# VH-VL binders against q8ixk2r445to577, part 73

Target 1, 133 residues: q8ixk2r445to577
Amino acid sequence: FFGMLQNKGLTDYCFDYNPPDENQIVGHQVILYLCHGMGQNQFFEYTSQKEIRYNTHQPEGCIAVEAGMDTLIMHLCEETAPENQKFILQEDGSLFHEQSKKCVQAARKESSDSFVPLLRDCTNSDHQKWFFK

## First folded at step 21 (VH-VL)

Design ss1
Fold by ESMFold2, fold request of step 22:
Structure ss1 (fold): chain C 133 residues (1-133), chain A 121 residues (1-121), chain B 112 residues (1-112)
Amino acid sequence: as target 1 above (133 residues)
Amino acid sequence: EVQLVQSGAEVKKPGSSVKVSCKASGGTFSRWAISWVRQAPGQGLEWMGVIIPKFGTANYAQKFQGRVTITADESTSTAYMELSSLRSEDTAVYYCAKSRYYGRSGIFDYWGQGTLVTVSS
Amino acid sequence: NFMLTQPHSVSESPGKTVTISCTRSSGSIAYHYVQWYQQRPGSAPTTVIYEDNQRPSGVPDRFSGSIDSSSNSASLTISGLKTEDEADYYCQSYDHSTKGWVFGGGTKLTVL
C-alpha cells in the first residue's frame, strides 16, 4: 500500500514528516497533520518487509521506534528490515509494532493543538485504526 | 547551493500565451514543491500554483484555474508555467519559488530572479 | 479561504524597534505556520522568518516573529533598525480549504 496514511478516528489527518533540514531525515519525529493530497511529505509506502517507508528522500527513510520509547522516529531503511522498523497493518486497520507489542495511536501532544502517532497498548479505538488513500 | 534561474523577459499581445521556465540546480529538484508567484507593478505577491515533480501533482489558485498550467521536466530539472488568454492585468513579474514541504510548513526558501511579462496592445 | 491583513506602511528611525502585524480574517492563525519575506525593489523576496519564529541562517537576530492568538495575528519585529532594513515585508500562510498559500498585502517599511 502507498499514499496518505490516514487515521480513522482523527478525521482528515495524515502521517506527515517535516524534519528541520530536508536533507537530514534521520532522527526526527513523525507527526500528524491535515491531509493535503499532494504526496511528498505525506507520502508513505507499506512494504512486504512490513516497513512504513518515506521514499521522497534517497536513501529512503523507514519509521522506527527505539527500544523503550513510544515515538515514531525516522531511520534509514536497511536491506533487511530491523525489528524496530516492523509494523503489521492488520485487517481491522490497527497498526501493530512487532518488537514492542503495541499499536500506533493518534494522540494529542500534551497541552497543544499538535497531533502525533504514538505507541500505546492495543485497543479497538478508532484512533488506532489506519488506512492508505 | 540551490539556484533557480528563470527565462528572460517577454512582451506579449492580449489573447496570446506565455511559457516561463525555471531551471533548478544544486539540489534534488524532483522532490521539491515548485510554486509560481506573480507581482504586478506596485502590487503585492500573488500565489498562482504549484507542482511537485516526483509525484506529478499540481494545484492552482482558483483565480488562474483554466488559464494556468504548471509542468516539470525532471531530466532537465526545469519547471514551466504557462498562462493563456493574456490580458493587460497579467503584466507582472513572475517568480518561481521552491519550498521544503507542502502544507503546514511551506517556507519558500529559494526564489528565481523573476521574469517580467508585459502584455500590451 | 481567508485573508492576511498587514498595515500598508510603517516608518521608524534607525536604532528603534518596529512591529509589523499580519491578521488572519478567519480560522486560527496558530494552526498553520506563518512565514515572513523581505523584498527590496527589483529583487526577489527572501525569507526572514519561517514557522512563526524561526530565523534562516544569515538573518540577524534582531528579526523575530511571534503569534498572538487573542488578536488572531502574527507579528514581525525588527529591533535596532538599520537603513538596509527598508523594504517591503509580506506574511504568508497555508490555506487548507484550497490546499494553497496566501500572502498578506505587504507592508512598506521606511527607515528614516
Scores: ipSAE 0.711, ipTM 0.896, lowest interface PAE 1.2, mean pLDDT 92
Fold by OpenDDE, look of step 21:
Structure ss1 (fold): chain C 133 residues (1-133), chain A 121 residues (1-121), chain B 112 residues (1-112)
Amino acid sequence: as target 1 above (133 residues)
Amino acid sequence: EVQLVQSGAEVKKPGSSVKVSCKASGGTFSRWAISWVRQAPGQGLEWMGVIIPKFGTANYAQKFQGRVTITADESTSTAYMELSSLRSEDTAVYYCAKSRYYGRSGIFDYWGQGTLVTVSS
Amino acid sequence: NFMLTQPHSVSESPGKTVTISCTRSSGSIAYHYVQWYQQRPGSAPTTVIYEDNQRPSGVPDRFSGSIDSSSNSASLTISGLKTEDEADYYCQSYDHSTKGWVFGGGTKLTVL
């Protein structure tokens, strides 16, 4: 699966990544923003290694969850996907993080009108449902 | 250092077409979006359209849809803007502009030097 | 669709502070980043502010950006005004409906 990773509950919002340095793509938080369908910063891939790759350029970035955090941070992809980079995109649309045993939820950034994907306890909320488009 | 170098000035007749080039250097062309922005004499900046060469995706301002075509050649790191059915109102300086992000942070961080296109009978 | 409205012109003496406003007609100014570009006569535009209040390297800290949600406007402030600051300034922001960008009408800054 590849393309825009769009949220069901938060209509018309997609995974979005904007590193400050175009030549240094790791270490920053993945956000949500209005889907534009143009690729680039909203193009992701779900791989057979259960990675969510920011699959635009080499070296490729993979979404990771750092210890003690609930945010999604871009790391470099590795030959063997580390445990903190493994997700299960389930048939019901839920995006499950194996290591934390939590689900990715579209959430409002605190004290902001912005939105971000955050790890939360798994529910049946549409805000935890995702699909590639 | 990133540079955008555009083709030279053009003089065109009404009804004809013009194709302006924008050659990029000093960075990774495939990471960018290239927008075209024009400026009529004494007027403000007007966004015309954009292309993301890596994905081959392009989008145009409604005003120019059907009359403008933006393309890119990754092998030469060059973007092109072709405007057809030219009219006197199309007389302007046309700029290409580079951005690393599409959408919320639409930073045009580098610009070409501009290309004057004059449309006159 | 939306428009960005700027004053046509502003003027001030060297050493003083000027503020250029950019008002968004619809949509939240706080959620959609605003960029500011400087264009000197006979030159291409250059970025002086991005993402509301960030300065590119090489841009003096005399330049600052801010957002006012109550008026749905962005502002470019130039302190310690210098003769070299005389230029046209344009605000810009993303339009989701068109998936393109919109520029303000531009403001001519004259240093007296």
Scores: ipSAE 0.883, ipTM 0.949, lowest interface PAE 0.6, mean pLDDT 96
Fold by ESMFold2, look of step 21:
Structure ss1 (fold): chain C 133 residues (1-133), chain A 121 residues (1-121), chain B 112 residues (1-112)
Amino acid sequence: as target 1 above (133 residues)
Amino acid sequence: EVQLVQSGAEVKKPGSSVKVSCKASGGTFSRWAISWVRQAPGQGLEWMGVIIPKFGTANYAQKFQGRVTITADESTSTAYMELSSLRSEDTAVYYCAKSRYYGRSGIFDYWGQGTLVTVSS
Amino acid sequence: NFMLTQPHSVSESPGKTVTISCTRSSGSIAYHYVQWYQQRPGSAPTTVIYEDNQRPSGVPDRFSGSIDSSSNSASLTISGLKTEDEADYYCQSYDHSTKGWVFGGGTKLTVL
């Protein structure tokens, strides 16, 4: 799967990545923003290794969650996907993070009008449902 | 070290077309968003449209839809803007500018030197 | 589709502080980042503020940016005004309805 990774419940919002330095993509948080349809910073690929890849940059980034954290951050992809970079996109649209046993949810960032994907206990909420377009 | 170098000034007749080039260096041209922005004499900045070469995606301001075509050649790291059916009010300096990202964080952090296009009878 | 409205001109004496406003006609200004560009005569624009309040390297600390959600406006503030600050200033933001970019009409700053 590839393209815009969209949220079902938070309509018209996509995974979006815009680190402060476009040449240093590691260690910054993935956000959600209105889908623009132009590719680039909203283009992601879901791989056979269960990675969510950001391939606009070379070397490519892979979304990860560090142990004990709930934020999705960018790491460099590896030949064999580390456990913290594995997400299972299930048939019901849930995006399950294997290592943490939690699901990705669209959430409002505190003290702002911004949205971010965060790990939460898995539910049937449409805010935990995702699809590529 | 990022540089955008544009083609030279042009004088055109009404009804003709102009094609301005913007050659990029010092970065990864293919993943950038390259916008074209014009400025008529004594006037403000006006966004015309954009291309993202890696994805082949382009978008145009409504005012120019149907008259502007923005293209890119990744092998030469060059973007082009072609404006057709020229009128005297199209006399302006035309800039290319690159942004890091599309959408929310669209800083135009590098600009070309500008290309004066004069449309006169 | 929205407009960004700036005053046509502002003036102030050297050493003083000037504020240039940028009002968004529809949609929240706080949700979409605002950039500010300086343009000296005969030159291409250069960035002085990005992402509402961030300064690129080389831009003096006397330039600052802010957002006022209640008036739906952004502001560029220049303190310790210098003659070299005399220029045109443009705000800019993203328009999701067109998936494109909007510039304000521009403000001519005169330092006298």
Scores: ipSAE 0.743, ipTM 0.900, lowest interface PAE 1.1, mean pLDDT 92
Fold by OpenDDE, last read:
Structure ss1 (fold): chain C 133 residues (1-133), chain A 121 residues (1-121), chain B 112 residues (1-112)
Amino acid sequence: as target 1 above (133 residues)
Amino acid sequence: EVQLVQSGAEVKKPGSSVKVSCKASGGTFSRWAISWVRQAPGQGLEWMGVIIPKFGTANYAQKFQGRVTITADESTSTAYMELSSLRSEDTAVYYCAKSRYYGRSGIFDYWGQGTLVTVSS
Amino acid sequence: NFMLTQPHSVSESPGKTVTISCTRSSGSIAYHYVQWYQQRPGSAPTTVIYEDNQRPSGVPDRFSGSIDSSSNSASLTISGLKTEDEADYYCQSYDHSTKGWVFGGGTKLTVL
């Protein structure tokens, strides 16, 4: 699967990544923003290693969850995907993080009008449903 | 360093077409968004359209839809803007501009030097 | 769609401070970042502020950007005005309805 990773509950919002330095893509948080469908910062790929890869040239970026955190942070992809970079996009649309045993949920950023994907206890909420478009 | 170099000035008759080129260097052309922005004499900046070479996706301002075509050649790192059915009101300096991302972070961080297109009988 | 409205012109003496406003007609000015471009006579535009208040490398800290949600406007402030600051300034923001970008009408800054 590849393209925009769009949320079902938060209509017209997609994974979005805009690192301050386009040549240094790791270490920043993945956010949600209005889906534009033009690729670039909203183009992601779900791989056979259960990675969510960012649209980049070498080196490639993969979404990771750092210990003790509930945010999605861009790391470098590795030949063998580390445990903190493994996600299961389930048939029902839920995006499950294997290591934390939590689901990715579209949420409002604290004290902001912005939205971010956060790890939360898995529910049947449409805000935890995702699809590629 | 990133540079955008545009083709030279054009003088065109009404009803004809013009094609302006924008050659990029100093970075990865294919992943950028290349927008075209024009400026009539003594007037402000007007966004015309954009292309993302890697995906071949293009989008145009409604005002120019059907009359403008934006293309890109990754092998030469060159973007093109063709405007047809030219009229005197199309007389302007045309700029190409690079943006690293699409959307609200679509910062036009590098610009071409501009290409003057004059439409006159 | 929306429009970005700027004053047609502003003027001030060297060493003083000027502020150029950019008002968005609809949608949240705070949610969609505002960029500011400087265009000196006979030259292409260059970025002086991006994402509301960030300065590109090489842009002096005399230039600053801010957002006022109450008035749905952005502002470019230039302190310690210099003759070289004389130029046209344009604000810009993303329009999701067109998936394009909108420029303000531009402001001519004259250094007296």
Scores: ipSAE 0.915, ipTM 0.956, lowest interface PAE 0.5, mean pLDDT 96
Fold by ESMFold2, fold request of step 22:
Structure ss1 (fold): chain C 133 residues (1-133), chain A 121 residues (1-121), chain B 112 residues (1-112)
Amino acid sequence: as target 1 above (133 residues)
Amino acid sequence: EVQLVQSGAEVKKPGSSVKVSCKASGGTFSRWAISWVRQAPGQGLEWMGVIIPKFGTANYAQKFQGRVTITADESTSTAYMELSSLRSEDTAVYYCAKSRYYGRSGIFDYWGQGTLVTVSS
Amino acid sequence: NFMLTQPHSVSESPGKTVTISCTRSSGSIAYHYVQWYQQRPGSAPTTVIYEDNQRPSGVPDRFSGSIDSSSNSASLTISGLKTEDEADYYCQSYDHSTKGWVFGGGTKLTVL
């Protein structure tokens, strides 16, 4: 799958990636922002290796969660996907991070109106349901 | 390193069209968002529209919908803006500008030198 | 669909501080980043502030940006004003309703 990775519960919000330097894509957090439909910084690809790829830039980025953390951070993709870069998009729309045993949830950034994807205990909340468009 | 070089000044009659070019260098043109911004004499900056070449996606300000077409040629790293049905109030300097990202964070960090389009009979 | 309103002109003496306001007519100014551009006569605009308060490389630290949510406005502040700062200044922000960009009307800064 590829395109806008949207949240069911937080309507009209997409995965969005805006690293401070457009040529240095590693190590920054993925956010959620209103879907604009133009591709680029909101274009992601879900691969057969269970990666969520940011391929607007070369070399490509892959979303990862570092051990003990709950934030989604951009790493470089590898030939064989590391376990921390694998997400299972399940039939019910949940986005499961197998290594941590947690689900990706749309969450409000503390004390702000901004939103980010974070790992949380899996529930049936629509804020944990995702789809490509 | 990044540069945007525009085509030269144009003098046009009312009712005609103009096509301004913007040649990019020093980066990866295909993934950039290239906007067009104009400035009439004595007036401010006015966003006209954008293209993202890799995705072929374009969007236009409501004021210009139906009259403006923005295209890109990746093989020459060149964006184009065509404005049709020209009127005297379309006399302006037309700029191309590159932004890092679309949406929330859209710094226009590199600008072309501008192209004066004069519409007169 | 919104407007960004700036004062038409401001003036101040060298060495002093000026502040240029940019008020958003609808929607929160804090939710969408504001950029500021400087334009000298006969030249293309250049960025002096992006993402509310970030300076590009080469922009002096006497340029600063801020957001005031209570007045729904952004401000560009230039301290230690120099004659070379005489220019037009524009704010800019994203309009999600059109998925496009809006510029403020511009402010002519005169350094006396």
Scores: ipSAE 0.712, ipTM 0.893, lowest interface PAE 1.2, mean pLDDT 92

